# Miniprotein binders against a2bj90: the designs that were tried, part 157

Target 1, 235 residues: a2bj90
Amino acid sequence: MSRSARRKTSALNTVLRVVEVFASIQGEGPFTGTYSVFVRLAGCNLRCPFCDTRYAWSLEAGKPLGVEELVEEIARYEPSLVVITGGEPLLQRHPLNSLVEGLESLGLRVQLETNGILPAPARDEQLWRVYHVVSPKDVPVRVPGAKLHPSWVDYARATGRAWFKFLVANEQHVREVAEYVAKLGIPRSRVYIMPLTPEKLDMKELLELHSRIASLAVKWRLNFSPRLHLLVQLP
Short names: E, the ipSAE of ESMFold2; O, the ipSAE of OpenDDE; V2, 0.75 times the mean of E and O plus 0.25 times the DockQ between their complexes.

## First folded at step 19 (miniprotein)

Design OB8 (at its last look DockQ between E and O 0.92; V2 from the best seeds 0.84)
Fold by ESMFold2, look of step 19:
Structure OB8 (fold): chain B 235 residues (1-235), chain A 84 residues (1-84)
Amino acid sequence: as target 1 above (235 residues)
Amino acid sequence: SEEIRKRAEEAIREAQELLKEVIERAKKTGDEDLQWLAKLAEIYLRAAARAFQKGDYDKAEYYLDLALELIEEAKEMLEELKRK
C-alpha cells in the first residue's frame, strides 16, 4: 500500500474513548466567545473536589469512536474552533494526535484543555501545532497529586500557543498565582485568573463573583477569564 | 465513615454560626470589602452544605475549608478596624 493509503487505513483503526461531542461557545480563556465543538475525552489523572465534569473521570465512561468517524461528526457542525477537553485528554495522546491530524487537514482550528501534569507536545507531534490552555491544579487550589510539568513553560515560550489559567476565590489566591507564575517564568500576558464557581449560584451571585475576580485581574495586571457559558446558560 | 460524616455535619453547623456573627459585624462596619468577604464565605459554605446533603464529602470538605479561610480573613479585618 502507498504511504498515503497506509496513513488513511491507520487513522481508520485508531479509536478514542469519547464521553460527549456537542456544540456551544468557548466560555473560558483566550478564545472566549468562539463558536465551538467540544470533544470530551474520558479518563482523568486527578480527582478535583470542585470538578464539574466528574462523569468523565473514568476511561470506561467513554465510548469508543474511530478517529475518522469523529472528524466527520465534528466537521458537520462547521465549528470555528474544536475544543478537546475531558477528564484529561493527554491520557489518550496517541489517538488524539491522529484526531488533530484529521482536523488540521480540514483547516479546523483546535484548542486542547489540560491540567498540565503530562508533558507538553514534542515538535514531531501533531499536537505541537494546536493551541493549549493549561490549568494547573496545585496552586492556589491545592489538588493532591497536581503538579505542572515544566515542559509546558518551555513549549509556551517556543511556540506562543499556550496560556495558563488558574481558578481563584479571593485576592490571597491571586497573590499565590502571581508568585507561582513569577517563579516559573510565565509572563503575565499568558496568565488568566478565573472565578472558582460552585454549582447552583444564581445570576446575581455569578455576576458579583465575576466582577470581583475581574477587578482583581485588573489590579494584578493579569488576564481575566469569565465562565461565560454559565452566564449565558449554555453547556 | 459515619464518624467522619458526623464530624463534617457539626463542622458545617459551627461554621454557619460563626458566619452569622461575622455577617452581622461586617454590616455594622459599612466596609464594602469586608461585607464581600462575608458574602463570599456564605457562598462557599452554602456549597459545602449542599455537597454534604448529596453525600459528596470531598467537595463538602473543600468548600468548608475555603469558607473557614474567608471567615478568618474577615475576622482579622474586623479586629484591624476595631483597633482604629
Scores: ipSAE 0.813, ipTM 0.915, lowest interface PAE 0.8, mean pLDDT 92
Fold by OpenDDE base, look of step 19:
Structure OB8 (fold): chain B 235 residues (1-235), chain A 84 residues (1-84)
Amino acid sequence: as target 1 above (235 residues)
Amino acid sequence: SEEIRKRAEEAIREAQELLKEVIERAKKTGDEDLQWLAKLAEIYLRAAARAFQKGDYDKAEYYLDLALELIEEAKEMLEELKRK
């Protein structure tokens, strides 16, 4: 590879397409309640019908931001956690590894949100060191083209830094999740079920749905993820 | 297409009629779990109708299918309760 090709690849590894950066409380998964900076990356490999962040589906919806500038912006919030989310963050894997390196150099904890379609981090990636919440879209919500990449199960076993978060509506969905994770050999301690909430739910209905799904989590011996941000009306 | 829109509108109306019947039957049983299933179906069917009104037919179809699954589950429960 010519020196010019290496310089072009290095320059491409330092820019992310970013939709938004904001501070809030992590409302979902194992880090629920954590003061977090959210970095929403542009581009997604899915088109989930229930997606609440459709504006992030196109790469062109994001602005190009340098990794160094983004690290400085994030650091100003003094976050307890940096949450990398988006459409699908792993579509920008190369500059994302550079971002993680920058954030970890400042002692910041990083959590990635992914749909789990793309391969888990390899041992030589900076992404190997961070926390991952994988949100499969094949079970029970059955989004076309969604399939959990097997390497996420291996990564979870090897590192203990992955959790799996499933959207559920009823007990049948919880059963399907329980069967799916048993078949894949995912430990139940790494599994979260979360209410499938449509947009603009009434607060009473939202709370009742949370209560019903939480009760199912106890019955089925799974972890429960709230949608805390919806309950407390945060972004 | 206008044809896809019309079919989706008809399907939502049919689901609303089915759900109305299930809600009325569920109220007579006093079964709280059955009443919840009927309420949950109502929540998703309202989401389907809102998506449809916005021209988001993929979301409308998804939430309609989910509402129909819950309506069917509620009907099965109603038939089980009649046998007891």
Scores: ipSAE 0.811, ipTM 0.919, lowest interface PAE 0.6, mean pLDDT 93
ESMFold2 (binder alone), look of step 19: mean pLDDT 84; pTM 0.801

Design OB9 (at its last look DockQ between E and O 0.95; V2 from the best seeds 0.84)
Fold by ESMFold2, look of step 19:
Structure OB9 (fold): chain B 235 residues (1-235), chain A 84 residues (1-84)
Amino acid sequence: as target 1 above (235 residues)
Amino acid sequence: SEEIRKAAEEAIREAQELLKEVIERAKKTGDEDLQWLAKLAEIYLRAAARAFQKGDYDKAEFYLLLALELIEEAKEMLEELKRK
């Protein structure tokens, strides 16, 4: 390939369809409480009934942004963590790898949120070195089309850079999660349970649900994830 | 489709009536876990009703079914406590 053709190919791999970029606190999972910039990518391969970001389902909800421009915008926030989320970010895998390379060149720490249907990163991908929070949608509630790709468990074992997060409502759900992760060989230390919170809960209800799920996490020896941003009313 | 929508509306109404009865019986027991199950069912049933009003029938059905499972669990606990 000529230099001109290689530059055209690079441009095609350097555009992301982005719904929003904003600063906030990472409210969930192992990085809870971290000052973060969120990059919400358009497109999703699921239609979860409980999804709180339905506006990101369609690729057309995103605007095309160059990776270089996006890296510069993110850097201006001086984040402690860059959270790549969506929809399902791995639907835009190639330009996403370019974004990760740009962010890493600036020393920025990156975390990806994924539903785990598409395979885990390969060793030669920039995403290999990124932290991942994987939220399977086939347990405890089975969402049509959801299935955790087995490579995520292999990736977690090989790298120690993946955790698995599950929305739960009650102890029955926690039992189902426990059975699921045991069958797949996922260590309890990498498992988070998080309250299934519908919209428009008052603060007392939100706190009660957090308290109940946290107690279950202790009982079942699993990690607890809050939805901290809801408790402190941040985006 | 209109018939399934009407069926969903009736299912929500029936669940609301059943839940009122379960909440009242749970209060009489003084059992904290039973009262929480009833409260949690109320939370999800409100979410189902709100989603239904907005025309989000997938979300409405999801939360309705979850509420019904919690109501059934609460009813089983009520029966076990009565046998004591």
Scores: ipSAE 0.785, ipTM 0.907, lowest interface PAE 0.9, mean pLDDT 91
Fold by OpenDDE base, look of step 19:
Structure OB9 (fold): chain B 235 residues (1-235), chain A 84 residues (1-84)
Amino acid sequence: as target 1 above (235 residues)
Amino acid sequence: SEEIRKAAEEAIREAQELLKEVIERAKKTGDEDLQWLAKLAEIYLRAAARAFQKGDYDKAEFYLLLALELIEEAKEMLEELKRK
């Protein structure tokens, strides 16, 4: 490999396309209620009709930020958790591993949000060490081109650092989730169901929907993920 | 295309009519779960209509299909309640 190719690969490994960085409360999944810095990465391999972050779908929507600069920015918030989200963070896998290394060197906990289409981390990746919330887009709601990569099931079993979060509307969706996770051999303790909420839902309707889906979670012996940020009107 | 837009608009209108009938029937049963399904269908159908008005046809279709699924589930429940 020429010196120029190594410099280009090194530069590519140290820059992320970032849409936004902000502090809030983690509203979803196993870390609900945690004071978190959110890093929203640009680019997505899906076009989910219900996506509320469509502005992050293009890589060009993100600004190029150096990993070191981003680590320093994150650290200033003194977060209890760093949540890496976006479109699909794993589209930027190489610089993302460098980011994780930097954050972990400061003793910061990291949680990744992913659609689970791309392969799970390998043992040699820094991403292997972090927490992952996988949000499949093939069950119960089917997004074209979405398919859970089987390596996420293996990663979950090997590490205990993965959870699966499913959007649901009704009991039929919850049934489909239960059948799907049983078929894949995903432990129910690692499964979260979350209300499928449209944008600008009335607070009364939002709360009622949360209540109904939470009751279904109990009935079906699954974990419930709120959309806490929507309930408390945080970002 | 304009044809796709018109077809989607028509489908939303038809779904609104179906939902209106289901809501009125559901109110007469007093069944809370059925009333919830009808309300949930209304929530998603409103989302479909808002998406359509914004020219977001993928989102409109998504929420329309979800509303139609719930309308059909509510109709099935209504027919079961008549047989009891």
Scores: ipSAE 0.828, ipTM 0.927, lowest interface PAE 0.6, mean pLDDT 94
ESMFold2 (binder alone), look of step 19: mean pLDDT 84; pTM 0.793

Design OX1 (at its last look DockQ between E and O 0.89; V2 from the best seeds 0.85)
Fold by OpenDDE base, look of step 19:
Structure OX1 (fold): chain B 235 residues (1-235), chain A 83 residues (1-83)
Amino acid sequence: as target 1 above (235 residues)
Amino acid sequence: NPDDEDELQWLLKLARIYQRAAERAARRGDYDKAIFYLDLAVELLEEALELFSNPEIRKQIEQELQTTKERIEAYKKKLEEQK
C-alpha cells in the first residue's frame, strides 16, 4: 500500500461530517438537566416522518472536521457531558471512536444517541466505555426499515451503560413498550418513555401532554423522559 | 365516571393537536409527516370510542374519524404524485 493510500485511510478515521456543535442543557433521558455540548453528526439510515432534524439526514449536510479540532472546540465549553447525536452517529463509527478517545483523555463524559439499528459497540471499541441512549424506531411507532439490533440488549446487560427511550402518545403505546421490553428482557429501570410532541405545540398543550405521559410512566412503573429543552425554550 | 370524561376530553384534544400538526405538514408538501400525525389521531379517536358509550358523543367521534381517514387517503394520493 502506497504512503498516499495510508494517509487517505488515516484521514478517513480522523474526520467527521458535523452539522453543528452547540452548548445547552440535555433535555432528555437519564442525563436530563446536565450542561452539555451537543455534537450533531450528519447522515442517517432512517427517514422518520416525525424527525425534527431532517437537515442532518444527508452526509453532505455536514462539514468535514478533524477529530483533534473537534475535541479542542468541545473542550472550550467546559461541558459536564458531551452528547453525540445527529442523524445516526454510528454511520461514522471509525472517526467516532477516535473522537471518544480524545474526549475521554481530557476526562470528559460522553453520551451517544442512536436509533439502535447498527450493532452495539464491541469490547475493543472506545465506544464500549461511553453511555448510550438507544431510541428504537420499531416500537410503538414503526418506521419502515427500523429494527433494534439484538446486540444492544446484550450490551445493556454487560455494561449497565445503555438506556432505551421510546416515543409514546397514549396508554396503548406504553403497553406496547412494556410488552416489548419484557419480551427482550430489558430491565424497566433502563426504559424511558417520552411524549411524542409535534412541532409548534403551545406551552399549555406541551405541559398537559408531559403530565399525561408522566402519569402513565408511574402507572406502568417506567422512567419518564421530559423534552426539557422545549419546556425551557433552549436549543 | 368523571375520570372517564376527563380522559375522553384529553384523547379528543390530543387527536386535534395531531390533526393540526398534519395540516401544517401538508401545507408544506410534507405528506409523509401529515399521514403520520393523522394515523396517531385515528388511534386516539378509536380509543375514545372504546371508552365512551354516549350515543351523541360517539356519533361526533365517528364523523371526525371518518373525515380523518379520508384525509389520510387524500394525502397518500398526493404523496404518490410527488414520486
Scores: ipSAE 0.847, ipTM 0.937, lowest interface PAE 0.6, mean pLDDT 94
Fold by ESMFold2, look of step 19:
Structure OX1 (fold): chain B 235 residues (1-235), chain A 83 residues (1-83)
Amino acid sequence: as target 1 above (235 residues)
Amino acid sequence: NPDDEDELQWLLKLARIYQRAAERAARRGDYDKAIFYLDLAVELLEEALELFSNPEIRKQIEQELQTTKERIEAYKKKLEEQK
């Protein structure tokens, strides 16, 4: 008996574990202010004490969604940017590449947020062509098990499509970041420092912390990332 | 020097921001987060001690440091009982 003339397309049956899909603005990093659809994937390979999205840590927190269905849902929002975040999205690498393929076929711009522990995209991956904001968790805060994979620096240099974002509280932290990125050969133009903001700060405190970290960014000639969504009270 | 004094007062204010954040985290049972914020507060208070020489201000900071370190030990015990 002959096998089927061809196997069914795996992209049609590819599933992602998704915690939430919502529209908002990108509040952090190089695309701050952009009308975006956020896709929060389930699962994380870290348990950062400061994490503001602990509800996405478990893979079981995600609902299985077919990639084709997800692409259609995202497209209906007519986003200027699709932000893939999580947990750690690269834990679902294979179906994530399928999602990126679908989004790119519709001309949608994609940005991935990652802690950088898993390797950067290979040249033959769909993820190779999207934007990445990499948030290493081994400096200045030192999360156990966090180690930036060295391929992210190579990827950033080869493509110009990766930036590195660091949570900081004070100048000592900024100095540590500066030393870290210099050691790794990451140019200042790709480095963002962002205020380490606890949940539920009052607006005066939130603005003051932003102001202090922004002043440090200028002093150290680094880019500043706000947490704009907190300032304007959006998700 | 006004600039040095402003920086030192900010260190104290930021330490207290993290201390309050730690208290909120502890009320939710998130003792790992609470300890993280208190460790930041300790760092900031120790930096402030290095910059202030006024004995009365130093005494206040040292008392706040001691209280913060006691809270860290209490939260570490709570975190272990969650294991």
Scores: ipSAE 0.814, ipTM 0.916, lowest interface PAE 0.8, mean pLDDT 91
ESMFold2 (binder alone), look of step 19: mean pLDDT 84; pTM 0.818

Design OX10 (at its last look DockQ between E and O 0.93; V2 from the best seeds 0.84)
Fold by OpenDDE base, look of step 19:
Order: structure tokens, then sequence, then C-alpha cells
Structure OX10 (fold): chain B 235 residues (1-235), chain A 83 residues (1-83)
């Protein structure tokens, strides 16, 4: 292989397509309330009709950014957590492993958000070491082409570093989630239900929906995820 | 049961929230999103209908269900016209 081919392959492993980088509070899942830097990666393998980040679906919507430059940008915020999200971050798995290595070398904690369609990290990946919040799209919302990869259940059991977050509107959705996680052998302690919020809810409607879904979480012995950023009007 | 009536009223309210969201999506040409929210509204209205015993309220919900289903079919046609 020529020096030029090695430089092109090394460059492909060191560049991410990034939509945005911003600081906020993690509003969802096990890290709710944590001061976080969000890295939104471009490209998604789904087209969820309810997606709030449709602008991130195309890889071309992201700018190419070097891993080293991105690590330096993130570090300037002094975050308590780095949240890697986007469309689907695991579409950029190779440079994402390099990003995680850079962030961990600075002692930064990393949480990945994924739809769980792509395989979980292998033991030799840097991604093996980070936290994962998996948001399956096959239950209850049944997005076409969504199927949870079985390796996420194995990863959750082996590491204790994965949680599963489900969008729900009513008790029937919560029942479907409870049956689904029981069938897969996912411990309830790793399951979060979150209210399915449409755009432009008023604050009263938003609070009432949170209250109703939180009560269902208690009834069904599941964890509750708020959408805290919507409640406190943060990005 | 008073608890069933409170739940039924909530389900109706939530269905109407999704219907309004669907109408906003449809006005933007987002018919996929509109259909999705109307499907959720149908599920909630059907659940509410099972909890209501009042014949007049049941009749109103049945009419709202029918209207919602007709809108779904109209938006499916619009979504096909975009492809």
Amino acid sequence: as target 1 above (235 residues)
Amino acid sequence: NPDDEDEAQWLLKLARIYQRAAERAARRGDYDKAIYYLDLAVELLEEALELFSNPEIRKQIEQELQTTKERIEAYKKKLEEQK
C-alpha cells in the first residue's frame, strides 16, 4: 500500500462529520441533570417520523472535523459528561473510537446515544469502555426497518454500562415495553420509559404528560426519564 | 369508576394534543409525521372509548375516530403524491 493510501485510510479514521457541538444539561436517561457537552454526529440509518433532528439525517449535513480538534473543543467546556448523539453515531464507528480514546485520555466520561440497530461495541473497541443509552425503535413506536441488535443485551449483561430508553404515550405502550424487555431478559433496572412529546406543547400539557408517564413508571416498576431540557427550556 | 373517567378524560386530551401536532405537521408538508401522530390519536381515542359509559360521549368519540381515520387516508394520498 502506497504512503498516500495509508494517509487516506488514517484520515478516514480521524475525521468525523459533525452537525453541532454545544454545552447544556443532559435532560434524559440515567445521567439526567449532568452538565454535558453534546456532540451531534451527522447521518442516520432510520427516518423516524417523530424525529426532532431531521437536519442530521444526511452525512452531508455535518462538517468534517478532525478528532484532535474536536477533543480540544470539547475540553474547553470542562464538561462533567460528553454526550455523543446525532442521527446514528455508530455509522461513524471508526473515527468515533478514536474520539473516545482522546476524551478518555483527558479523564472525561463519555455517554453514547444509539438506536441499537448496529452491533454493540466489541471488547477491543474503545467504545466498550463508555456508557450507552440505547433507544430501540421497534417497540412500542415500530419504526420501519428498526430492530434491536441482540448484542446490546449481551453488552448490557457483560458490562453494566448500557440502559434502554423507550418512548411511550400510554399504559399500553408501557405494557409492550415490559413484555419486550422480559422476553429479551433485560433487567428492569436498566429500562427507562420517556414521554412521547410532540413539538410545541405548552408547559402545562408537558408537565401533565410527564406526571402521567412517571406514575406509569412506578406502577410498572420501571425507571422514568424526563425530557428535562424541555421542562427547563434548555437546548 | 371515577378513576376510569379521569383516565378517559386524559386520553381524550392527549389524543387532541397529537391531532393538533398532526395538523401542524401537515401544514408544513410533513405528512409522514402527521400520519404518525394521527395513528397515536386513534389508539388513544379507542382506549378512551372503552372507558366511557356515557352514550353521548361515546358517540362523540366515535365521530372523532372516524374523522381522524379519514384524515389519515387523505394524508397517505398526499404523501404518495410527494414521492
Scores: ipSAE 0.828, ipTM 0.934, lowest interface PAE 0.6, mean pLDDT 94
Fold by ESMFold2, look of step 19:
Structure OX10 (fold): chain B 235 residues (1-235), chain A 83 residues (1-83)
Amino acid sequence: as target 1 above (235 residues)
Amino acid sequence: NPDDEDEAQWLLKLARIYQRAAERAARRGDYDKAIYYLDLAVELLEEALELFSNPEIRKQIEQELQTTKERIEAYKKKLEEQK
């Protein structure tokens, strides 16, 4: 009976709606190049026009998976990093904390990708110890309703576990990012600029855009994030 | 100024990249994405226009700007119809 009670609570509190699980290379941000398993959670609180993963916007796009089974599936890949992404993963915050607990108990390193609208982890959450790449959508890309929650800057300072990644198309965008992060007190070492890449660019266009944005990163003394998986044609 | 010429030509190339991306998005019915990319293209064309002084080149860019703005309005109508 004790096992049956724990099982019911676990199933209720440890189910995630998952769009896909797959192995690839982390192509963006501070962990670029790392062999990773990606867990794409369903649901998003934004409708970014440039979104590459519109198929994850609806919660109904995900299949319910038990956290225990998901941990076992992830572990079979033997990843160097588990990337939790979506949609917006923090919409499923409670079962997400259970997933993080399971992954960390196996010694697996976890990174969350978030648009930063919902608050940063509290100290008593399992997510507190996870690495976060926060991609604000209010500057420079100006998605309506995309205001970064201020707790992410406090969290980054308190833990050193958050970085901020911005999509940019040109130097004016980079200037806007520089002003934004200076105003918020985000040090340059925590900031990445990344090319705003439309789908299905030919390789020459993709490389030229990367080159131009990388040169701007050097000019403005910011970190550059590639979209490495696009360059090497991985998912 | 050679650096201004290189920047102006890049801005034109990038604007056309976004214009083509917008057309691909519109074919899929993603009119919000199409509008977003065309808005970027307008910004880039306006920046390029500031860097060119040749009247014939400026007229060509202004024609491209007008066409792009007309496409934006057409896609806005399509987006409203999807609501």
Scores: ipSAE 0.788, ipTM 0.913, lowest interface PAE 0.9, mean pLDDT 91
ESMFold2 (binder alone), look of step 19: mean pLDDT 85; pTM 0.834

Design OX11 (at its last look DockQ between E and O 0.73; V2 from the best seeds 0.77)
Fold by ESMFold2, look of step 19:
Structure OX11 (fold): chain B 235 residues (1-235), chain A 83 residues (1-83)
Amino acid sequence: as target 1 above (235 residues)
Amino acid sequence: NPDDEDEAQWLLKIARIYQRAAERAARRGDYDKAIFYLDLAVELLEEALELFSNPEIRKQIEQELQTTKERIEAYKKKLEEQK
């Protein structure tokens, strides 16, 4: 293929459907507190009743953006972390790998958020090298169709670049998570429990939920994830 | 057991947070979300009921639990009407 044809072929595979790009802090998981740029990709393969980003469910909610333009936009924020989220970002896997390549070429650290239904990255994907926070929705919250793909456990063991985050509301949920991760062979050091927080809670309500689940995390020797952005009133 | 009563009081507080969240969701017409939060509240109320031994407190929790289950059924009807 000529240089011109290679450019055309690359452009064909370099468009993402993007709902929003914004700066904030990463409020959840192992990178909590990090100054981040969030890239919310359109489309989701789930319809969780508790979802706080329902506006990203449809692929049509996203506007097509070229990967090169998106990398430039992200870089202008000078982020410490780029968080790729959605919907479910892996629905747009091929152009997502192009975005990751562009971001990593600028030395930008990347984290993906996924529900884990689609397979983990293969060794030849750019996504292989980034960090992943996997939020299974089949335990304890039991969203229909939400089975975790087993490759995520293999990926986590092979790379050390994946963590598993579970929404919980009570101790029985924490017990279910503990049983689930033990059966899958996921070590406790890779597991976060996070309070299931409805929208528009006041600060007292937020603190009550956080306090209970944090206490359970200590009791069960699991990592605790806040929803820090809610506590500090950031997007 | 005083530790059981403290834990049970905490469970009641959390259940009521989810009940209020469900009411807000229902006012917006988000009945699937409302049902989800009320299901969580039911789980918490049932756990609290196991920890209280005072029969008057247990009776009050049982009434709250029944009322919450009735709200779930009402919201399920509303959700079906939206389909």
Scores: ipSAE 0.758, ipTM 0.889, lowest interface PAE 1.1, mean pLDDT 91
Fold by OpenDDE base, look of step 19:
Structure OX11 (fold): chain B 235 residues (1-235), chain A 83 residues (1-83)
Amino acid sequence: as target 1 above (235 residues)
Amino acid sequence: NPDDEDEAQWLLKIARIYQRAAERAARRGDYDKAIFYLDLAVELLEEALELFSNPEIRKQIEQELQTTKERIEAYKKKLEEQK
């Protein structure tokens, strides 16, 4: 392999397309309330009609950023958690493994947000070591082309480092989630339900939706994910 | 049942939240998002209709359902015109 081919392959593994980097509180899932740096990666393999981050759907919406530079930027925030999100972060799997390696070398904890369409991490990937919140888009709300990859169930069982977060509007949706996770053999302790919140809700309506879905979570013995950042008016 | 009526009133409330969200999306030309929220509103209105026994309330919900379904078809047409 020529020196030029090695430089091109090394450059492809060391550059991410990044939309934004910001500090906030993790508002969702098992790490709710954690002071976090969010890394929003560009590109998505879905076009969810309810997506609040449509600006991240194109790879071209992201700027190319080196992994080393990104690690240094993240470290300056002194985060309790690094949250890797975007469109679909696993579209950039190779440089993402390099990012995780860099962050873990500094002792930083990492959580990935994924739609679960792409395969779970393999044992030889750096991504195997981090936490994952999988948000399936096939149940109860069905997005065309969404299907949970079976390897996420196996990964969850093998590592205990995966949780599954589902958007719900009513009790029927919660029932469908309960049936789906039972069929897949996902423990209820790893399942979160979250309210479907339209953009620009007033605070009263937002709180009422949270209250209702939280009550359903208790009734169905599932975990509840707030959208805490919306409730406390953080990014 | 009082519990069924309370549930039905809640379902109506959230259906109307999604209808308003759909209207906001449609005004922006986001017809995919508008259709999505109207489909959710239909599901919730249908569930509420099963829980209400009052004939006047049922008639109102049936009218709201019909209007919502007509809007979905209108927005599907507009979405096709954008492609």
Scores: ipSAE 0.805, ipTM 0.923, lowest interface PAE 0.7, mean pLDDT 94
ESMFold2 (binder alone), look of step 19: mean pLDDT 86; pTM 0.837

